# VHH binders against Triacylglycerol lipase 1 (LIP1): the designs that were tried, part 34

Target 1, 373 residues: Triacylglycerol lipase 1 (LIP1), of Arabidopsis thaliana (Mouse-ear cress) (q71dj5)
Amino acid sequence: SHLLHGSPVNSLCADLIHPANYSCTEHSIQTKDGYILALQRVASLGPRLQSGPPVLLQHGLFMAGDVWFLNSPKESLGFILADHGFDVWVGNVRGTRYSYGHVTLSDTDKEFWDWSWQDLAMYDLAEMIQYLYSISNSKIFLVGHSQGTIMSFAALTQPHVAEMVEAAALLCPISYLDHVTAPLVERMVFMHLDQMVVALGLHQINFRSDMLVKLVDSLCEGHMDCTDFLTSITGTNCCFNASKIEYYLDYEPHPSSVKNIRHLFQMIRKGTFAQYDYGYFKNLRTYGLSKPPEFILSHIPASLPMWMGYGGTDGLADVTDVEHTLAELPSSPELLYLEDYGHIDFVLGSSAKEDVYKHMIQFFRAKVKSSSW
Below, E stands for the ipSAE of ESMFold2; O stands for the ipSAE of OpenDDE; V2 stands for 0.75 times the mean of E and O plus 0.25 times the DockQ between their complexes.

## First folded at step 19 (VHH; framework vhh_etentamig_d1)

Design V2 (from U2 with K98R; at its last look DockQ between E and O 0.51; V2 from the best seeds 0.00; counts 0 for: pae O 2.7 > 2)
Fold by ESMFold2, look of step 19:
Structure V2 (fold): chain B 373 residues (1-373), chain A 120 residues (1-120)
Amino acid sequence: as target 1 above (373 residues)
Amino acid sequence: EVQLLESGGGLVQPGGSLRLSCAASGFTFSDYWMSWVRQAPGKGPEWVSGIDDSGDYTYYADSVKGRFTISRDNSKNTLYLQMNSLRAEDTAVYYCAREGYTPWGEFDHRGQGTLVTVSS
């Protein structure tokens, strides 16, 4: 009905996937609370490949579905999964440049940005899973990175969602954040920057503009180490090609809501895995409780196979918090620990195919074969 | 005509090891993903392990992971299964199986099998 409900950018299929000589179709869904989300369906063009099991790729904070395709086909997880015959689906949560529409709201309305990752889990991800399940008539395989993993944990505590998922692979898994070590994040939480942003009347966080991107590109070429900024917000990353930063900035970062950042800062301060804390009285009006309801990891079915990859230098998904998550899960995931890997290396690392994705693919294929017999 | 011939089965005590071989003929072996499937007495077939066409990707059922190793030698058209730390519940007829042309299809050929008995 109006232009604002569609993505204002070129499609992901057209920008990154068709040029790499892969099959790609654009899809959209409408969440129950009115957001219009873009999904892409990606497959290899080889005549031998038939429809394999569906895999949903769920990006992290300030990212979108482009992250799975920014490197070459031999390095990018989205292309690699397609080459292995998976029916690859790419999710883009509300507020990203691919999913910028709503049935009644404009992205300039404050109400458009009134959500946090809990809404991404309970609406965006859950409804993407339902959509894939309905089309394929088959349980789906789920891949999440960073925020995509907390969304997955929260959604999988819901029985109706979990029953549609065959297995999950979680990169840089988070549910607790009370041991975040990224220096700038710690500083921003200490300074209550999230509260200051609200006081200024801001509702979305968009760290890029044409001018900011150009300034960063210029500084990276000559005078500052852009990995120092990235390190300050994610921890050390060993293994991505820093010469590609200018290229990545053509696509990333994507916007998120201020409320989402506030929710994450609450988790860092309080050590919780819970719904948004509105404060005592609004919690009572909203939840019927003085404190926000917790998400209970042990509600995830013990029968759901899980695989997790995490890094020793990740300043956001700290190993201490990952261990806390593992202790609360109802079963033992298959684990890949990479001492030198940081937060970004799992999605943009030049060696991630061998170091990470091969192991994930072996896990998924074993689950497909075992369930067939 | 596609032929798959398993060998190397026998009687082994718990904790022992055994190596199975599967000689393949009648097709281009290096183009196909291969698996081992087993059938215990009185039970249905169970998938055990698989390997891609180059041998780079290997994958295992949970019941054998860490104990069994699948491999292939494309120059000899031979598939292998190294079985270590054998248990009584591993007793079965083991079949070499060719995965269909697509890796997501049914197995389209299997051999006659080789019996592995694990008992003390």
Scores: ipSAE 0.632, ipTM 0.875, lowest interface PAE 1.6, mean pLDDT 88
Fold by OpenDDE, look of step 19:
Structure V2 (fold): chain B 373 residues (1-373), chain A 120 residues (1-120)
Amino acid sequence: as target 1 above (373 residues)
Amino acid sequence: EVQLLESGGGLVQPGGSLRLSCAASGFTFSDYWMSWVRQAPGKGPEWVSGIDDSGDYTYYADSVKGRFTISRDNSKNTLYLQMNSLRAEDTAVYYCAREGYTPWGEFDHRGQGTLVTVSS
């Protein structure tokens, strides 16, 4: 049992927030399926005594809440939002180094890793939103990146979740992945890497493991130039500071589950936004259907304000797939398209403040109701 | 004593433009976020636009986005609102407001207001 006893060994507050001279408190919640998740509440240190509306930051695949704070306070969305007076909350999904607990399971148990992004959506994100809502007594502003947007789309199809959200800002929005163009991702899908890792007896994907390093090397050997590994998995990034890679690698990447990767590969292969496909027989047993149920984007309330930032060089959130998402949404999101931006630029780009975050904040500000006159 | 004095209001035709000014005194202007708020007859106050202390960030209500521009000159202790493409529904008394410690709809001071009338 990895119950968080006392101060967590890994603390986002201690690692990145306090050193930057911001206020930070550690929180934890237990999901319905028994996982212990870490949340951080971040605030600017200054004369302001009260915080504004709550905003929840939801990270993407192989990342954690740290990604929002890896650059300077002037460049990192987490700090920027805090400086603007938002009540900033940082989510960390199960399996990340900040959310490594379970009431009965250990990270060495295969059962600990028996989840996919649908579980992250229906449990982790939904319950984080509920937690924030209960504390603030106000609707939540939601920010998601990459897989965080997958989770957001899925969660927002649930009326009870959507009712707790004031507005959503989605960076690199994904509900479809069948037009992914990242070379290494395509190669991995083609080679059925998900089956290979299962055959190796792996239940988690941890890039800090020697096994995965060897696997990646094998994929690159004789097949593609993997000198620029980041570009091979995300597409080209315009504004990513490569000189900071070693620093970023101190914190990123974070683990995910093999099942999650399989689910994402299902999305790529099938072009669907659906629950996990267990195969014909197990689907019948699990869902009462031969095919897994789809998440219906049109079930997201049309009245829910949404903002989307997406880039032309994003190898994961391809423009074609984004357009597919937009076509199925009942609303008309506010859009920011940046032709030269890639997948990582939206969270770690040095110019993201000017190019992305100002627009996002404007969007949120416009949705905030004045309380006193 | 904190003072905010609005000017620049008047009668304008639809599609016209006005520039409002707010002269601030009695406090360190450059330390505060500022906003414009308007109140139409028979309606409650509506937040129109906001600007941070440095002027780096500007915010707008959806109703005025793309038409209005907020700015400030900290050396002159003055707040501005450039209003373009004015519409009948923009008719209101416009107030300059100093934001409190939180920039989320809390104002601790406002001016007397300036009337903007948009009519053909």
Scores: ipSAE 0.158, ipTM 0.628, lowest interface PAE 2.6, mean pLDDT 91
ESMFold2 (binder alone), look of step 19: mean pLDDT 84; pTM 0.853

Design V3 (from U6 with Y101W; at its last look DockQ between E and O 0.26; V2 from the best seeds 0.00; counts 0 for: pae O 4.6 > 2)
Fold by OpenDDE, look of step 19:
Structure V3 (fold): chain B 373 residues (1-373), chain A 120 residues (1-120)
Amino acid sequence: as target 1 above (373 residues)
Amino acid sequence: EVQLLESGGGLVQPGGSLRLSCAASGFTFSDYYMSWVRQAPGKGPEWVSGIDDSGDYTYYADSVKGRFTISRDNSKNTLYLQMNSLRAEDTAVYYCAKEGWTPWGEFDHRGQGTLVTVSS
């Protein structure tokens, strides 16, 4: 099974950046809820008179910061941005192999995994933004993919966070998931896989664990063709180099929490962009409401420039859901729609530089303030 | 050697029009994103407009949107900038820039520039 692969990746700089002959420094921040997160600062080698504006790259579900550097320097967004003079920062959310630290908890503690994407947004991403803002003394450019965009949308509803962001580029933008079409995801939701993993006593989702592999296998056996696992979970990808899958699997996927998966499933089932649903009674205790509070997209400042790249074959960021997001935003994002692109194509596609990243970079260039010239 | 040669600049009255050209040589023109940048006296460089390799996508600074049009002819290795409704604040030396130009002053290659003066 492609889900079982070996060596833990503990240093992004050492593993992927330095070998590619780029400058890289490791940074750490502590979140308010006690997690130690790893950030990497990446730059092209050679003398530069001036560094460009800071860009924060925020990865998606079951990925980490490594995803931005898995292809060649000519194909990977992290390297491409560095080559264009941006001050590239790479985020790694809690639970990833780069961010396993906590001030009091270990990754073997169930409490370590008691979080969802809302925590990633309100703590991890928000504090990474704050950290970059404080260091650079400038507003940051934000790039998110998939769950990274969920986090971005949620975080940007907070005025203090939005004020630190110059512009946002969102790849496969997600705030709604109720029109997901990925077959395996639909099956998992239908079978209430989230309840199954809880019943098994799991707190984390780690595809390198035997238990999870068995669970996934059970979903596939007799129910659907899982030979193309990637397509089953993301939809069709046009430009993904399948010959590199084994290489990708040396680094991906990364763990997430069961609670996060449950929260995502809630999004799918309910068609909401809201905080975690604990059920009627616990919601009353936690929120003072029977239903969890929604994240209000219209709270994102209309003045915040946004760019969105999305694809017609994306099984997770369905066009219908994207349109729903757009309808609720107070701004008019710049849009790049690629009919044949799927979910993974935007980060690992071999042609993404030409089809996606050039446009993103141009968007960023146009949003750099004249005072920064 | 990469060469970029701008032309078409001159003196024009407010509300007037100019068309700039940039002749490119020494590289595969059709493979690169191209930009126009300008620098006014006493000011830093300003990105004006960009066009992708195919010409399918064009981009503009807010200050010139609706007034300027960037285009390219890959068969002639030439970049163009149609400037309409010119204003005094458009007065600057205009440079053709190869892919690699950054708003903070970094560039791979640029021409010598052509002066555009908008004055009554």
Scores: ipSAE 0.024, ipTM 0.439, lowest interface PAE 4.6, mean pLDDT 90
Fold by ESMFold2, look of step 19:
Structure V3 (fold): chain B 373 residues (1-373), chain A 120 residues (1-120)
Amino acid sequence: as target 1 above (373 residues)
Amino acid sequence: EVQLLESGGGLVQPGGSLRLSCAASGFTFSDYYMSWVRQAPGKGPEWVSGIDDSGDYTYYADSVKGRFTISRDNSKNTLYLQMNSLRAEDTAVYYCAKEGWTPWGEFDHRGQGTLVTVSS
């Protein structure tokens, strides 16, 4: 398909990973519904390390695989996992600038954007997991952040997916959103801005237009502190380097579909973890039910080890909603609660190696060793 | 020649504590991940705990997490296991194990073990 306006010139391997002196290869898969997705396979260089188990990194909303590599190798989870010998795989969901192709559709077609996070879970993530499982001939370790955790919960309710996963580590876990506290998000949901965007005929949300980039730059340089704006949409973040925001904006955000935003707003308004609600009659045609089917967290195997890191100031993955998720899971995940951490700190925090990633890696290694005996 | 010499085992009552030591020689101790493995009489071996080359990363089997603490002193080429809140199910021969070149390989070497018996 055609290059999206404002897309990166080079691949993720070339832009961020090879310059840091890591091994990286570009891969692609085709989903059953025709989307062409990019994956990167990352490993540290060195003659003494063998690749450990495969780990799939699944980014969140308006992000892509670049988020795992935007800080230094000592601070970025993607590099840190590679340094610990993991066979690191980076997923990029449909609609991101790395995964903008389709076998029959153009990214300028409205039908190209006719999906939500449920399709990301049921096609993108499930098929990435299958691809990794087939190549490695071993179960994979799954890491998700934010929307990546929504996708992970939904996909892991399916037995054939869960059987290919050795353990999951979920950063800012979300399945319910009815206690979101980020002020601008609450306002946008209350005002039904998702419905207004559809009425304007928009099918994608893309902040990378030339005009939007210049507006964001002007707002960050002028009268708006981008830290304050970020706080309004994610809650307080203690621990990422705000002076790097202009650098991060060279890579993030990535596009998503309007339908995906509408689906997330349905979750906020209704307090549900369910498939997309098309309305009574279209639900009946689509699902055979007047209401959309729910994703049932207790269908995730009780034997599947899970680790979760979440923060006290996260305005999206609110502690109340995390507790609701925990109550419905069939097992008791290992938990890391960081009172001062916000939504972005878990992926871009300057101290996250010690505060978060060390604990995740300890969890993964324990599961590898225990399963070997 | 790699040598691993465990010590510190013995009899202890339930709820008690023991500290195991493992003296290592014949390799550059600070370059390798190390583990403790145990084997109860008549049972298969069970991985207990591991530690990375610098001592920064520690990890534990679910059966011992919160009760056991692994550590190392690279200046003394010694691996330790502090065992607290001991239970009868912890009765086993405990082995110090050297991991291979890579942190994901099987163990290269283990010692002869030290017996820990937890009994009233």
Scores: ipSAE 0.600, ipTM 0.869, lowest interface PAE 1.8, mean pLDDT 89
ESMFold2 (binder alone), look of step 19: mean pLDDT 82; pTM 0.838

Design V4 (from U2 with D56E; at its last look DockQ between E and O 0.39; V2 from the best seeds 0.48)
Fold by ESMFold2, look of step 19:
Structure V4 (fold): chain B 373 residues (1-373), chain A 120 residues (1-120)
Amino acid sequence: as target 1 above (373 residues)
Amino acid sequence: EVQLLESGGGLVQPGGSLRLSCAASGFTFSDYWMSWVRQAPGKGPEWVSGIDDSGEYTYYADSVKGRFTISRDNSKNTLYLQMNSLRAEDTAVYYCAKEGYTPWGEFDHRGQGTLVTVSS
């Protein structure tokens, strides 16, 4: 149960959105494999007669929907989109503190944690998109950050999903991870920490766990400077208000599965964008192949407009890996490169409204107007 | 009562430039998002560019992005379109359009238009 505590236990609407004087309703969906996911629907209370198109905000690893609302209404993407009249929807993947339920399982069951980002793409994200499409009777705009972008790339290879999406805006886009430069991440991959955690019988990663904190501390001892912990896991961030870090930690990080971390480490080691690798014999039983099937970026429709923002100091979405992704996409996304921006700056940067979100909103507005003619 | 008066159209060679203006009256100009729409001979109307009420946000159709610049001067109740690197396919009547109360809705007023002809 401690997986669902640590920051305020109220709903996202009650904790962050209603106090800022915005409209917010709590919604729930059930995935086909039984997970109960929370969504929030956010709108400005300004004098408007109808909402704009739906936009789905998909958070990254160890985050949740709170990330889009942790700064002021003038700085936070979720509030800024609402102020522009978008019908803002906030997704929260399985295992986060907002989406902790299952129709039959509890978070103490190992089966509750038997998933990776491919399941987040094919169940959580795809079914959230379907839900929004059904309600709005229009194609939706998709925003992803970090892991939310790998989920988006994977889901958009599915024709049924892609046809429900008007355009996608991807912050810190990831399909390949073989050029990760964040020092602690490199160290954890080198030491095979993911395999050690499995050997210890753990199924979830929860940073409130004393055991996991001790394990990470032992890796930092005497070998790298972990006193700047955020830099060690994301690379350098220029542009968020560091005095608010204690406040951000009231809400993040959120739990994820060990299997998901292991899948991400497979991508780092192998340079692949593929389904989970179970090993030779289990791959044969699961896929009918000795190696896991790859996700094929060129299956994403060339007609799907894409916008991508990425940073020169991002230690996770490295520019080399972004260029690899661009080479495989069938379209030419509209690009925003910010040489000083790091991984967190795209969601929490104090200047991100001017530097990032203004350009994203201009891209979305243009696609809405062009599709109306 | 709403009045939108376009000007600045004319004949120009490919690669040339024109600046369109739209004088607005009969409403509080600074409260509304504005757009330029064009209609080429034998074609339906095409949205070209838009701008929000303060002028902070500007956005463009793919066919004109990088070549056209929309702007507004709320103290003069005037909308502008700077058109550079003009091409033959830019030939059209250009209309100043006022968005309704909700900027995601249809346009509720258009001007008489100004003809732009790009011809060698």
Scores: ipSAE 0.625, ipTM 0.872, lowest interface PAE 1.6, mean pLDDT 89
Fold by OpenDDE, look of step 19:
Order: structure tokens, then C-alpha cells, then sequence
Structure V4 (fold): chain B 373 residues (1-373), chain A 120 residues (1-120)
């Protein structure tokens, strides 16, 4: 088990960017629902007078912006993009150790954690995109991983958001989860872990919590081998450097909300890409419908260029679900399929630069508006 | 003054090979992305291939993928394009193009070009 204790410093620039000899500035935005989010602007050091187009990196579940910088500058997407002259922006969604602020709430308040990925999409991501757009006066390149892609798909169904995005690169794209194969995730869903944590009075999921550790241990006992915890929750990874796990654990994982986990479990159980299901009566009160509204992928503009990288051993972004996503999109994304890649390989894989990021960068470069010949 | 001088063009039969060179001067070659662009008769310019400042990243148009290889020698201030399995459709004037310091597909300089003719 690789469950965590302790907490890192709450400064991404100071923690990972400055030490690597990159420029980094901390920014803060307030969401409409009152959360204070941290963004980092990252650049290579040098005589470059002009920055390229803005790129926003959106992390996945139980991660934060740090995930893009955990490997060497030659291996980490954040640094690689900076070196290629992109104006790199790093998002950190609410609840992460870099974004614990709220105008009135504390992270100890249950209300602070009353959100799901739909809120991350409609508030956090959307407003980060707006912020970048306003600063750069340029459309944004968007990179998402895992839950970051869920957020991206949801946000891009909004015309006003889609208009601000030049192109999107989605790593381990997820809009459907009903074919998840990660053993521990299946077990958690089967055991109704979401109900268990609620019964325990938990509002956040924090793997640094003793209570959660005990709960996870309980799920593993007598049922499955959880010695390789990462594989059990993500599927097999081919290129993840296991020798660096201790280092990664200094920074990852980050907290999420119980409500978010419940929402994800709803996706798994129902096979839907929809807003949070409150149940029949509360849905009627909240949505005016007995069932929650779906996010319609076909509402994403067909003209929006999309690139997707996905792997054959990904226990979360299963190929069947990815194909379902592709079938519903009005566009034809550029696809990179890597048979041996798993969920984490796309962000922390040692060979991701060659196998993934070069292709992504080529895609982005091809979408940048060039001057006349 | 920035100078780019292409060489290596010529007449080749379909299936043949050519290697283009571009000698660069007047700027710090190793700091810039470089590209090859071609223009066929009666057609607009077409991006062919690009390479980053270090040479680690290479990119190709779909039309030339698997056939062309871009490379550079920063110590010699030279850009190369190995063209294999040439086709009639590859007939064009090939230009060495300097990208801006910010490599966003904007070319601030190009050479005079070298003609590649693929014909039986």
C-alpha cells in the first residue's frame, strides 16, 4: 500500500518549478461559487521576448498541477511545453493542496466539499480558461488528463467556453466510465464505498487520512492483492518508474470530495455522462427533471480541433468507453493509441516525451495560426 | 543579415532519393526552429517538415511521413532533408525556412530555394 502521510508545501512554483530553473509566477482567481484557485505561469529562462500561445494544463482526479512537473525537465510535459515556447499555465482545482481557499468557507467545512467534477468543469476550468483568455487575448490550448478530460468535455459543451479554446489535447479521455476495469475501482463501486464514506461522516477523500487508509485496507482484505496499489486503481502502467514512487508520494495524491467520487461512481454504474444524480425528488427540485441532464458531446463544436492519447492497458479510460466518446463527438479527433500504455503513463511515464508529447506538440503547432508565406 | 542557402536539388526518377542541405548564417542557428517548405508549380506553399532547435523534435507533413527525414547539425549551421521514395507529387522548389524565436510556424526568412524534379 502506498497511502500517504504528511503534506508538502503549498507552492507549486517553489516546490518544483523554481528548483528546476524555470520561471514561475503564482496567480489566483476566484470562482463564481467562491473558491480561490491557484494557477501557475511557467516559462523557460532565457532571452525569449515573446511567449507563444497559452496552454492550460488540467490535472486529473487526486492529482494537482504538480503532476506535470514531477519528472525531469526532459520528461515532464509542463517543462517540455515551456521549452517549446508555449505560455504554460497550470490549473489546480478546488480541494487540492494548492487551491484550498474560499471566500467564506474553510476546508474543514462540509460545504467546502459539496462539489463534483461538474463544478470543476463549469466553474474551475471554465473560469481558468476565461482568465487565460483575458490575459493573453488569444485562444487557449487545453490539455487535460483523466478527470481533466471529463471536465474538458463538459466545459466544451458550453459555446462560450469552446470559443476561447484553440485546440484540445486529451490524455486518457473520459466521458464514459461504465467499462472501467481497474480492480480496486470495481471493488469500491461494488462495495458502495461512496456510501461507506458518507456513513462515516466524510466529506473529502484524502489518502493521507488514517480513516481512508483503513477503509481501503478493508476493501483489499481477503479479496484482492493490493500490494501494487497503483495498478489496482489505474490498471497496468508500462513506463511508470516505480523507483520514484516515494518521491511522487511527497506530492501526490491530492484530496477530492466525496460528492465527486459519488458522481464518478454514478458514471460507472449508469454509463452516463450527466450531471450529478441527487435522486428522483432532489433531481426534480434541482433540475426540474427526474433524471439529471446529460452533457451532450455533440454540442462541442465540430470545428474544434481535438487530439486524444489513450492506452490499451488503461483501467479507467477503457478503449470501449473511448470509442463511445468518439462516436458521439461531432469531430474526428487526431488519435494516438498506445497499446501498452496505462493511465499514469501519459503523465508520469519516462518515455512519454517520445511516445506522447512529441505528437501532442506537433498537433498544437499545426493548429497555431501562422503568418502568410 | 540572415542567409539561407539551399542545395541538393535536381532531377530524380520516381522512387529515387535526394538529400537537401541548407547553409545558415547571420543568426544563431541553434536557437531557432527550422523548416522545409515547398512550392509546386501552380500551387501554394506547403509545409514539409520542421525541426526544433535541439534537433530532438522532428515533424512532418502527412504527405511525406515515412519518406522524408529532417535533421540538423548545429555545429555546422546546416539543415538537412533526406528525401526517399520520391514521387512526382514531390516536384517543387524546396525552401529552407527560419522560424521565429518563438516557434509557431511563422517564417521570418527563407532561402532562394532548390528545385526538385521527380520525373520518369
Amino acid sequence: as target 1 above (373 residues)
Amino acid sequence: EVQLLESGGGLVQPGGSLRLSCAASGFTFSDYWMSWVRQAPGKGPEWVSGIDDSGEYTYYADSVKGRFTISRDNSKNTLYLQMNSLRAEDTAVYYCAKEGYTPWGEFDHRGQGTLVTVSS
Scores: ipSAE 0.399, ipTM 0.744, lowest interface PAE 1.7, mean pLDDT 91
ESMFold2 (binder alone), look of step 19: mean pLDDT 82; pTM 0.841

